# VHH binders against EKC/KEOPS complex subunit cgi121 (cgi121), part 4

Target 1, 174 residues: EKC/KEOPS complex subunit cgi121 (cgi121), of Schizosaccharomyces pombe (q9p7j3)
Amino acid sequence: MILPLFPETQVHVFVYENVSNCAAIHEQLISQNPIYDYAFLDAATILYKKQVYSAIIRALEDRRDEQMKTKTIHSEVILSLSPKTEISSAFRQFSMTKKSKNIVVVKIDSKLTEEEEFERLDKLVEGNRVEFSDEELQKLIDFKVLKKNYKLDPSTLENPLASILSSIALRGYS

## First folded at step 2 (VHH)

Design ja12 (from j17 with S111E; framework vhh_5j56_2)
Fold by OpenDDE, second read of step 3:
Structure ja12 (fold): chain B 174 residues (1-174), chain A 128 residues (1-128)
Amino acid sequence: as target 1 above (174 residues)
Amino acid sequence: QVQLVESGGGLVQPGGSLRLSCVASGFTFSGSDYYAIGWFRQAPGKEREGLSSISSSGYGSTSYSDSVKGRFTISRDNAKNTVYLQMNSLKPEDTAVYYCAAGYRDSLFTEPGQYNYWGQGTQVTVSS
């Protein structure tokens, strides 16, 4: 996938449900295994495709402007999902845990086709790939977590996407 | 193949200071924001207690338990791949085996179960 604002950057997003080896993946991330150079998100925290895209775009903009707060573009994606500026909070809020069952995996600067990237990633993730769509994400979301992460209330729940996107876009400006 | 090795423990009088070191191998502190290093302690007959953590992030986010806040300071030296715990104003109740641990995102908390790798521990004894 190519984003219009970043035509030179290929991005792939994958969704896995019923992942059995999140703990193992977690170990590899701790050891900074280069093979696991992805953003591994807890699907329980993701409701919309646009939420993910918005975070990706924010991260890419930060990189473009040499304003990244984290060390890697993938960690910047995780940070960009959060309305908070604190990196630790962002990771606590959105990154995959050892106990995660469903995950969203983001690859930035891919040199592979989507299919090739999937084949590579499929060797790392033991789970079922599902479509990256709002419909599928809605099945995996934990609304309690979502509400907590973005401080959603009854008024913003009428249009949670707008609130989420605003939170992402305005991070650091409040 | 992540390994953590603690050092710097010993006997100290109340009010004294110690600096613990945790040398990590198998990963580098400068490479990613994906990990956190934490300090824990366990006294005889007590549960393991989380004391402090520091992330690998550019900001070096830190956290402290209430029991050590204001007295202990966690820091890191990326060049040496080492995390330090500066312990000041030590009390007899600080006597314990101190452990270094490494974890991922949720290891930024002080819950032992969130950390994957552990050192062998170093004994700290505070006594007059």
Scores: ipSAE 0.006, ipTM 0.252, lowest interface PAE 11.2, mean pLDDT 89
Fold by ESMFold2-Fast, scan of step 2:
Structure ja12 (fold): chain B 174 residues (1-174), chain A 128 residues (1-128)
Amino acid sequence: as target 1 above (174 residues)
Amino acid sequence: QVQLVESGGGLVQPGGSLRLSCVASGFTFSGSDYYAIGWFRQAPGKEREGLSSISSSGYGSTSYSDSVKGRFTISRDNAKNTVYLQMNSLKPEDTAVYYCAAGYRDSLFTEPGQYNYWGQGTQVTVSS
C-alpha cells in the first residue's frame, strides 16, 4: 500500500493463523533480537484492515514530528492501537503473547519486497499465511477482547469501525 | 511488588566520578518481564530530565541524552538484579537528585510518564 502522506515508506502487513510457536517468538521479542523487529499483534484484537493502517499512520506521524514515545517504529504501532498513551497497557492489550494462536505482523521501512519478507517470516512463524483482508480478520477476532480494549458498549459492537478509528486517531483526547 | 533502591550519591569535586547503583526487587532482569530501566535527575526548580536507559533483556540497547553522552555509562548486572550509572567528568551542572525508574519494554528515557515504578532518589552534589 502507498500511504498518501508517506509515499516513500514501505509497509507490509501479514496474517498467520494456527501459529504453534508463539512462546518461542515471544522469547525472541523479550530478548529484543533484531531479526524479530516487527510489530507482532494478537489477531484476537484486530477486526479491520483500517484499524491497522490507522495505527501505522499515527506512528509514522509521530516519527515525522519527532514525538515517538517508544524506541522503535514497530513499538509505536502497538502503542498507537491503544486508546490510551501508556506503553504497558498497549502491549498487554494488543501485543502477541505466549498463548496467542493467530497473529498480525507489521513491517515498516522494509528493504525487502513483500515476497522476500514472506520468505523471512515463514522461517520465523510456524503457522498458515492468510490474506490480510477484513474477511480473514473477522474469522480471528475475539469480540470480548475488542470490547474491552476499546470500551465498546453493546450497541457499538454491531458496527464498531467508526469508534475504533476515532479511538486511534484521538488517542489521549477522547 | 516492584521496588527500586538507589545508592552511591554524594559530594564530589568537578572532574570527579561517581557510580550510582539501582537494585530492583519484585522482578528479575533475566526473567520474562518486559522492563526498561532508566536514570533520571531533577535539580531544584527544574523539570525531571531523562539521562539514559537500558533494557533488562539480552539484546537490549543503551541510549543516552546529549547532555551526558560520552561522560555517563549505563550497565547492568543481571545476577545482582542491579543497574549502574557510571558518571565521569562531573560538572556543577550535574548537581541533582538522581532517580532510577522501571518502565515497560521500549519506554524512552525522554518520556518519564511511561515509567511506572520509581526509586526515592539519591543526591549528587558537584561542588563549585
Scores: ipSAE 0.448, ipTM 0.745, lowest interface PAE 2.3, mean pLDDT 87

Design ja13 (from j17 with Q114R; framework vhh_5j56_2)
Fold by ESMFold2-Fast, scan of step 2:
Parts: structure tokens; sequence; C-alpha cells
Structure ja13 (fold): chain B 174 residues (1-174), chain A 128 residues (1-128)
């Protein structure tokens, strides 16, 4: 997808369920292997497409304004999902772990098509790709994790979209 | 529990070299912990400036500020749980207290506030 505010920036988002090699991927991420330069998110933390897009837009705004807090745009996406500005907390909250089962993968600044990136990721991820849609994400979410990460009240959990988006947009300001 | 100890500072003449060491305890560089080690400096009356960073394990991703590119080299020795900063072609402007700090592996060293643990610092003085 091309974002209107960032028309030069190519963005691809992929969702995988039943991933069996998360421990191996995690080792590559902590070693900072350049082949794995993606944002690997735990799908248990993502409820809506808009949640991911809001974090991407925030990260791109921080890059545009020369205010990035992390080394890569993909790390900045992970940070931008968090309502707090503390990097280790954001990664603990949203990044894939060796125990993850379902993941959301974001690629920014790709010179490859969506299909070409899928072919690359298919070699790295041992799981089943599903559509990046609210319907599919809602099958993979863990509401206990979502509540904890965004500090949601039980009544807000029934319709959390606005609260999540405001938390992402206002990160560090309130 | 995470502690960092710097050493290797001292007095050196312009054009000289020094190697700083940063010994970590409370975590290991070859572990699964998401740590990056950054080198920072602070001259009297100045802001703390980020100089370089290295990831704690694998691929050894390194970054350098424009003020030290080509002159300083960061490296690690995982067996000794130590990160080094090799400083060559030293200038009087390099005079400062040098700090090592540990942050999350993807912390940008230009953001000192994103590093969680700091050493006590070691003085480097470059003068004739």
Amino acid sequence: as target 1 above (174 residues)
Amino acid sequence: QVQLVESGGGLVQPGGSLRLSCVASGFTFSGSDYYAIGWFRQAPGKEREGLSSISSSGYGSTSYSDSVKGRFTISRDNAKNTVYLQMNSLKPEDTAVYYCAAGYRDSLFTSPGRYNYWGQGTQVTVSS
C-alpha cells in the first residue's frame, strides 16, 4: 500500500498463523541479521488493521521529522504501537517472541512487490499466510494482552478502537 | 543488576590513540537479551553526545556519529563480556568524560535517554 501522506513509501503487511519456527526467527532478530529487517509483531497484540497503520504513520512521521528513537524504521513501528516511549517495554509488549504462534510482519521501503516480499518471507516463516483483515486479526488476538498493553477497562474492551488509536497518536504526550 | 564499568581513559597527545573498555555484568553479550552497548561522551558544560553503538550478539551491527567516523572503531569480545572503543587520530576536541551505556538492541545512540544502564565514566584528555 501507498500512504497518501507518504506516497514514496512502499508498505507491505503480512499475517501468518500457526508459525512453528518463532524461536529460530527470534534468534535472527536478536542477532540483527539484515535478511530479517522487518517488524515482526505478535498477532496476540493486534486487533485492527488501523492499529498497524497508525503505528506505521507515526514511525514515518518521526523519521520525516528526524525524531526516531530506534535504529530502523521497523523498530520504530514496534515502538510506535506502545502508549509509552520506553523501547524495551514496547518490544516486550508487541514484538514476536520465541513462544509466539501467530505473527504480523511489516515491511517498509521495500523495492520489491508484495508477491516478491511474500516469496522471501515464505522462506523465513514456517506458517500459514492469512489475509491482513480485521476478521482474520480478530481470530488471533489475545484480549488479556490487548487490555494490559493499552490499559483498557472491561467496558472499553467491547469497542476499543478509538482508545487504541488515540494511545498510538498521543504516545509520549499524555 | 546490570552494571557497566569503563576503563582505559587517560592523557594522550594530539594524533595519539587510546582504547577504552566497557565490562558488563548482570547480562551476557552472547545471550538472548536484547542489548546494545553505546559509547557517549560529555565535555564540561556540553550535552551528552552519542558516538557509536554495537549490538550485544550476532552480525555486530555498528553505528558511528559523523564526528568520529573513520577515527573510532567499536568492537566486542563476548568471552570477556567487554565492548571496546578504539580511538585513533585524537584531537583536543575529543577531551571529555566517556561513558558506556546499555540499551535495548535497537536503541539509537543519538538518544541517550533511551539507554537504561550507564557506567560511571572515564576521563579522556587530549593535550599537548
Scores: ipSAE 0.066, ipTM 0.494, lowest interface PAE 6.4, mean pLDDT 85

Design ja14 (from j17 with Q114Y; framework vhh_5j56_2)
Fold by ESMFold2-Fast, scan of step 2:
Structure ja14 (fold): chain B 174 residues (1-174), chain A 128 residues (1-128)
Amino acid sequence: as target 1 above (174 residues)
Amino acid sequence: QVQLVESGGGLVQPGGSLRLSCVASGFTFSGSDYYAIGWFRQAPGKEREGLSSISSSGYGSTSYSDSVKGRFTISRDNAKNTVYLQMNSLKPEDTAVYYCAAGYRDSLFTSPGYYNYWGQGTQVTVSS
């Protein structure tokens, strides 16, 4: 996808369900193995495509403005999903864990095509790829997790999109 | 309780060298939640400036600010739970209190507010 504010930045987003090797992937992420330079998100935390794109845009804005808080653009995407700017909290809330079963994977600045990235990820992820769509994400979300991460009340939880996007775009210190 | 203790500061002449040590307790570098360990400095009347960081991860990535690239080297000894900062070609403008800090993995050293644990600091003075 081409982002209007970042037309030269290549972005690929992949969704995998029924992933059996999350523990092995998590060990590689903790070790900071450069082969795994992607944002690996727990799909239980992602409700909309716009949620992911908003975090990507915020991360790219922070990189453009020399305001990144983390070492990689992919870590910055994970941080940018959080309504607070606490790195450890953002990773606990949104990053894939050893117990994850469904994941969203983001790649920024790839020199590879989408199909070439898929072939590379196919070697790393033991799961079934599904379409990156609101319909597929809705099947994988955990509303208890979403409510906790964005501190949604019952009235907001019925239509949370605007609240989530505002939290990502307008986040500050707390 | 997480604690960081710096040592190795002192008075040195311009062009000289010092090696700072940071000993960590209350966590280990080989733990399941890996840390970014950074070196920072603060001169009187200035904000804390990030200098360098090292990951406690198995792939041990390092980063440096432009002001110290080529002059300072960060390293770690996981068996001793210690991070070092080797400082060469010291200049009067390097005079500051030097701090060791631990942040969550991937914390960028240009953002001191994202480092949760701080040592007491060690004074480095570069003068004749």
Scores: ipSAE 0.150, ipTM 0.565, lowest interface PAE 5.1, mean pLDDT 85

Design ja15 (from j17 with Q114K; framework vhh_5j56_2)
Fold by ESMFold2-Fast, scan of step 2:
Structure ja15 (fold): chain B 174 residues (1-174), chain A 128 residues (1-128)
Amino acid sequence: as target 1 above (174 residues)
Amino acid sequence: QVQLVESGGGLVQPGGSLRLSCVASGFTFSGSDYYAIGWFRQAPGKEREGLSSISSSGYGSTSYSDSVKGRFTISRDNAKNTVYLQMNSLKPEDTAVYYCAAGYRDSLFTSPGKYNYWGQGTQVTVSS
């Protein structure tokens, strides 16, 4: 995917369901193994493609403006999903855990094509790859988790897209 | 709960060396909760500058600011729950109060506002 404000930045997003090795992946993530330099998100927290894209754009804006709060662009994506500015809170809310079942994986600045990243990532993740689409994400979301993470009231939960995108864009100003 | 205690500062001549120590309590480097420990400094009238960080994670990834890369080395001793900053080839412009701080494992050292726990600071003075 090509972002209009970042046309030279390569972005790949992958969705896996029924992942059986989340505990093993999580151990690699907490050890900061360079092979796992991706944003590994719990799919229970992601409802829309635009939610992921907004977090990516915010992370890239923070990198451009020398305002990054975390060590890697991928950690910055995870932070950017959170309406709060606390790094530990963002990881607790959005990062995959050893108990995750379905995951969304983001790669930024890959020197590989999307197909080559699929081949590489399919060796790390023991699960079924599905299309990155609103339809597939809607099958994996946990609305209780979404409501808690974005502090959605009942009226907002009926159509949460604008509220979620606003929370991502206005983090630190509200 | 989390506390950081710094030591090792002092007066040194240009070209000299110092080793700063940061002893952590309230968490362990080998625990399931992982922290980034960063070293920062602040000279009078200037903003707090990030210098280096080390992860408590298994790969122990380190990072350095350009101002100290090649001169300073960060390391950890998990058995002593201590992080060190070895400072070599010290210059007068390195004169500052040096702080260690703990943040979540991915906290960038260029963002001091994202570190939750801070030591009291130790004075380093580089002069004749």
Scores: ipSAE 0.130, ipTM 0.537, lowest interface PAE 5.5, mean pLDDT 85

Design ja17 (from j17 with Y104W; framework vhh_5j56_2)
Fold by ESMFold2-Fast, scan of step 2:
Structure ja17 (fold): chain B 174 residues (1-174), chain A 128 residues (1-128)
Amino acid sequence: as target 1 above (174 residues)
Amino acid sequence: QVQLVESGGGLVQPGGSLRLSCVASGFTFSGSDYYAIGWFRQAPGKEREGLSSISSSGYGSTSYSDSVKGRFTISRDNAKNTVYLQMNSLKPEDTAVYYCAAGWRDSLFTSPGQYNYWGQGTQVTVSS
């Protein structure tokens, strides 16, 4: 996909169901293996495509403005999903864990096609790829996790999009 | 329970060298913990400046601020759970209190607020 504000930036987003090797992937992420330079998100935390794109845009804005708080653009995407600017909290809230079963994977600045990135990820992820769509994401979300991460009350849970996007846009704004 | 202890500061003449040590306890550099160790300094009347960082991970990477790149080298000794800052070609403007800090593995040294654990600081004075 091409982002209107960042037309030169290549972005790929992949969704996997029923991943059996999350513990192995997590070990590689904590080792900072450069082969795994992607944002690996727990699908339990993602409800909308716009949620992911908003975080990507914020991360790219921070990179453009020389205001990144993390070492990689992919870590900045994870941070940008959080309403807080504390890196450890954002990773606990949104990053995949050893116990994750469904994941969302983001790649920024790829020089590969979507199909070529998928072939690389297919070797790393033991699961079933599904379409990156609101319909598929809604099958994988955990509303208890979403509510906690964005501090949603019961009145906002039925239509949380605006609250989520505002939280991402206002990340770090005092 | 995370604690950092610095050593190696002191008085040195311009052009001299010092090696600072930061001993960590409460976590390990074996790749089981997600820590980055950063070196920071603060001179009187100035903001705290990030200088360098090193990841505790097995594929760990190093980074440096432009003001010290080429003169300072960060390294780790996993067996001793220690991070070093080798400072060469020291200048009077390097005079400051130097701090060792631990933060999340992906924390940049340009963001002191992301480092949760701090050492006591060690004074480095570069003067004739």
Scores: ipSAE 0.302, ipTM 0.644, lowest interface PAE 3.7, mean pLDDT 86

Design ja18 (from j17 with N116D; framework vhh_5j56_2)
Fold by ESMFold2-Fast, scan of step 2:
Structure ja18 (fold): chain B 174 residues (1-174), chain A 128 residues (1-128)
Amino acid sequence: as target 1 above (174 residues)
Amino acid sequence: QVQLVESGGGLVQPGGSLRLSCVASGFTFSGSDYYAIGWFRQAPGKEREGLSSISSSGYGSTSYSDSVKGRFTISRDNAKNTVYLQMNSLKPEDTAVYYCAAGYRDSLFTSPGQYDYWGQGTQVTVSS
C-alpha cells in the first residue's frame, strides 16, 4: 500500500491465523535478530484495518519529524497503537507473545514486492495466511483486550473505531 | 531495582583517549531482562545529549550520534554486566559529565525520557 502523505514508503500488512511457532518467533524478537525486523502484533488487539494504518501513519510522522522514541520504525508502530507513551506498556498491550495464536505483521520500507514479502514471511511464520480485511480481523479480536487497551466504556464498544483512532492520533494525551 | 555506576572519567589532553565503564546491578544484562544501555553527556549550560546505545540482547545493535561517530565505540561484557564507552580523539568540546542509563530494549538514545534508570555521572575534562 501507498499512503498519500508518504508515497515513497512501501507498506505491507499480513495476517496469519493458527500460528504454531509464536514462541520461536518471540525468541528471535527478544534477541533482536535483524531477519525479524517487522512489527509482530497480537491479532487479539486489532479490530480494523484503519487501526493499523493510523499507527503506521503516526509512526511515519514521528520519523519525519525526528520525534521517534524507539530505535526502529517497526517498534514505533507498536508504540503508536498504544494510548500511553511508555514503550514497555505498548509492547505488553499489542506485541505478539509466546502464547499468541493469530498475528498481524507490518513491514515498512520494504524493498520487496508484497508477493516477495509473503514468500519471506511464510518461511518465518507457521500459520495460515488470511486477507488483511476488517472481516478477517473481527474473527480474531478479543473485545476484552481491546476494551482494556483503549479504556473503552460500554457506550463506545458498540462503535469503537472513532475512539481508537483518536487515541492513536493523540498519543494518549487527550 | 536497577542501579548503574559510571567510572573512568578524568582529565585528558586534546587528542587523548579515555574508556568509561558502566556497571549494572539489579538485572541480568544478558538473559530474560533485556535492556538498552545508553551513554549521555551534559556540558554546563547545555541539555543532556544522547551519544550512543547498545542493546543487551543477543545481536547487540549499536547506535551513535553524528558528533561522536567514528571517535567513540560502545561495547558490552555481559559476564561482567558492564557497558564500555571507548573515547578516542577527544576534543575540548567533549568536556561534560557522562551518564549511563538503562531503558527498555527498543528505546532510542535520542529519547532520554524513555530511560528509566540513570547513573550519577562521571566527569570528563579535555584540556591542556
Scores: ipSAE 0.264, ipTM 0.602, lowest interface PAE 3.4, mean pLDDT 85

Design ja19 (from j17 with Y59W; framework vhh_5j56_2)
Fold by ESMFold2-Fast, scan of step 2:
Structure ja19 (fold): chain B 174 residues (1-174), chain A 128 residues (1-128)
Amino acid sequence: as target 1 above (174 residues)
Amino acid sequence: QVQLVESGGGLVQPGGSLRLSCVASGFTFSGSDYYAIGWFRQAPGKEREGLSSISSSGWGSTSYSDSVKGRFTISRDNAKNTVYLQMNSLKPEDTAVYYCAAGYRDSLFTSPGQYNYWGQGTQVTVSS
């Protein structure tokens, strides 16, 4: 995907169902193994493609403006999903855990094509790739988790898109 | 529960060297710990400035501010649960209270507010 405000930035997003090796992946992420330099998100926290893209755009804006709070652009994407600016809270809310079953993986600044990244990830992730679409994401979301992460009331939960995007865009402005 | 204790400060002449130590308790640098350790300083009348950080992880990523890059080196000794700041080519402008702090993994030292646990500080004075 080409982002209008960041046309030179390569962005790839992958979705995996029924991942059996999340504990092994999580160990590599905690060790900061450079082979695993991606944003690994728990799919239980992601409802829309626009949610992921909004976090990516915010992270890229923070990098452009020299306002990153984390060491990597991929950690900044995870932070940018949270309505708060606290790194530990954002990771607990949105990052995959050893108990995750379905994951969303973001790669920024790849020198590889989408197909090459897929082949690389296929060796790291023991699961089934599905299309990055709202339809597929809606099969994997946990609405209880979504409600908690974005502090949604029952009326907002029926149509949460605008509230989620506002929370991401206005992170720290309230 | 997490505690940090700094040591190694003192008086040194311009061009001299000091090694600061930060001993951590309540977590370890081995295993699945989430902590990054940063060094910060505060001079009289100035804001607290981030200098360097090191990951507690096995891949040990380090970062430095432009004001100390090439002169200061951060390192860790996992067996002693200690982080060091080796300070070389010290200048009068380096005079400050030096703090060690622990934050979540990937916390950048440019954001002191992301560090939840702080040591008491150790004074470094660079003068003749």
Scores: ipSAE 0.338, ipTM 0.675, lowest interface PAE 3.0, mean pLDDT 86

Design ja2 (from j17 with R105M; framework vhh_5j56_2)
Fold by ESMFold2-Fast, scan of step 2:
Structure ja2 (fold): chain B 174 residues (1-174), chain A 128 residues (1-128)
Amino acid sequence: as target 1 above (174 residues)
Amino acid sequence: QVQLVESGGGLVQPGGSLRLSCVASGFTFSGSDYYAIGWFRQAPGKEREGLSSISSSGYGSTSYSDSVKGRFTISRDNAKNTVYLQMNSLKPEDTAVYYCAAGYMDSLFTSPGQYNYWGQGTQVTVSS
């Protein structure tokens, strides 16, 4: 994928459904095993491709501007999905958990091709790969989780895209 | 409750070395606790500056500010629940109160607002 503001940045996004080893993956993430240097998101929190892209762009802007709050670009993606600027809250809201069943995985700055990353991730993730598309994401979203994370009311929930993207771009309370 | 206690500060000549220690209680570095430990300093009349950070457990990822990279080294001893800052080639401009702080495991030292637990500080003075 090519991002308009970061055309030379290599980005890969993967979606897995029916993942059976989330507890094992979570243990590796909290130990900060470098093999697991990806953003592992709970698919229950992601409704649109643009939501993920917006968070990636915000994270890359913060890296460019030397304003990162987290140790890795992948952790910065997780933070950037949150309307708040508090790291533990963002991870609680968007990161995969031991109980997750469907996940979205982001890799930035890979020196591997998309196919090589798939091969590597397939050894770490016990689940079924699906296309990164709005259609597939809409099958995995939990609207109660989305509503809570972005503080959506019923009228906003009917067309939440603009509200979600605004929350990611502005990231805070004025 | 999380508490941090610094020690090892003192007076040194320019070019000298000091090792600071930060002893943690209320969590463990060898357990499943998920903290980043950072070193910060504050010189008279200046804002608090982040210097370095290390993860409390796992693979021990480290980060350094450009002002200390190559001169300072952060390390941990999980059995003693202690984080160290080895300071070499000290300069008069390194004179400051040095603080140890704990935040969420992925917190960068450039974000002091993400560190919720702070030690009392230890004075380092570099002069002839």
Scores: ipSAE 0.350, ipTM 0.668, lowest interface PAE 2.7, mean pLDDT 87

Design ja20 (from j17 with Y59F; framework vhh_5j56_2)
Fold by ESMFold2-Fast, scan of step 2:
Structure ja20 (fold): chain B 174 residues (1-174), chain A 128 residues (1-128)
Amino acid sequence: as target 1 above (174 residues)
Amino acid sequence: QVQLVESGGGLVQPGGSLRLSCVASGFTFSGSDYYAIGWFRQAPGKEREGLSSISSSGFGSTSYSDSVKGRFTISRDNAKNTVYLQMNSLKPEDTAVYYCAAGYRDSLFTSPGQYNYWGQGTQVTVSS
């Protein structure tokens, strides 16, 4: 994917359902194994493609402006999904856990083509790859988790897109 | 009950060297949770400045501010639960109270607000 404000930045997003090795992946993430340098998100927290893209754009803006709070662009994506500026809260809210079943994986600044990243990730993730689309994401979301993470009331929860995007774009600015 | 204790500060001549130590208690680098350990300094009348950070994880990477890159080296000894800051080619401008702090996972040294546990500081004075 090509972002208008960051045309030189390579962005790949992958979705996996029914992942059986989340505990093993989580262990590699905790040890900071460089092979696993991706943003591994729990799909229960992601409702829209625009939600992921907004977090990516915010992370890239923070990197451009030398305002990153985390060591990697991928950790910055996880932070950018959160309405709070606290790293521990963001990871607790959005990052994959040992108990996750469906995941969204983001890769930024890949030295590999999208096809090569697919082949690489398919070796790391034991699950079924599905299309990165609003339709597939809506099958995997947990609305209870979404409501809690973005503090949505019942009225907002019926059409939450604008509220979610505002929370991501204005994180730390209000 | 996470605690951090700095040591190794003192008086040095310009061009000299010091090694600061930060001993952590209440968590271990080999535990299920890991921390980012950062070194910060504060001179009178100035804001607290981040200098360097290291992860307690098995692959632990290091980061440095431009003001100390090439002169300071951060390292860890997991068996002693200690992080070190080796300071070489010291300048009068390096005079400050030096703090170590623990923050979550990938916290950078540029974000003091992400560090929840702080040592009490150790004075470094560079003068002749």
Scores: ipSAE 0.350, ipTM 0.674, lowest interface PAE 2.9, mean pLDDT 86

Design ja21 (from j17 with S61D; framework vhh_5j56_2)
Fold by ESMFold2-Fast, scan of step 2:
Structure ja21 (fold): chain B 174 residues (1-174), chain A 128 residues (1-128)
Amino acid sequence: as target 1 above (174 residues)
Amino acid sequence: QVQLVESGGGLVQPGGSLRLSCVASGFTFSGSDYYAIGWFRQAPGKEREGLSSISSSGYGDTSYSDSVKGRFTISRDNAKNTVYLQMNSLKPEDTAVYYCAAGYRDSLFTSPGQYNYWGQGTQVTVSS
């Protein structure tokens, strides 16, 4: 994908369901193995494509403005999903864990095509590739997790998109 | 409960060396989400300054501020759950209280507000 405000930045987003090796992936992420330089998100926290794109745009804006709070653009994407600026809370809320079953994987600055990245990721992730679509994400979301992460009340949970996007845009003030 | 204990501070002459130790309890470096350890210092009347951080085990991801790059080296001993700061070519302007802090694995030493747990500090004085 090419973003209008960042046309030279290549962005790829992948979704895997029924992943059996999340514990192994998590250990590689803790050790910062460069082969695993992606944003690995728990799909239980992601409801819409726009949610992921908004976090990516926010992270790219922070990099452009020299205001990144984390070591990598991929970590900045994870932070940018959070309504708060506290790094440890953002990672506990949105990053994949050893217990995750379904994941969303973001790659920024890849020189590879989407198909070439899938070839690489298929060697790292033991799961089923599915389409990055609102329909597929809605099968994987945990609404209790979403409600907790974005502080949603029951009325906003029925149509949460605007609240989620506002939380990402205002990060630290909502 | 996460706790950090610094040791190794003291009085040293300009050009000397000193090694600080930070022992962590309540988490382990290989299995914890709280994996980034940073070294910070604060001189009287100055803001707390980030010096260095370490946040990985396999590839040894380390970072240094320009003021200490080439003179200070951060390292870890996972078996002892300890992080070290080796300080060489010490200068009078290095005089400060040195703090060890723990934060999430991707926290930067330029962001002290991202570190949730702090040690009590150890005084380093460089004078003759």
Scores: ipSAE 0.012, ipTM 0.371, lowest interface PAE 9.2, mean pLDDT 83

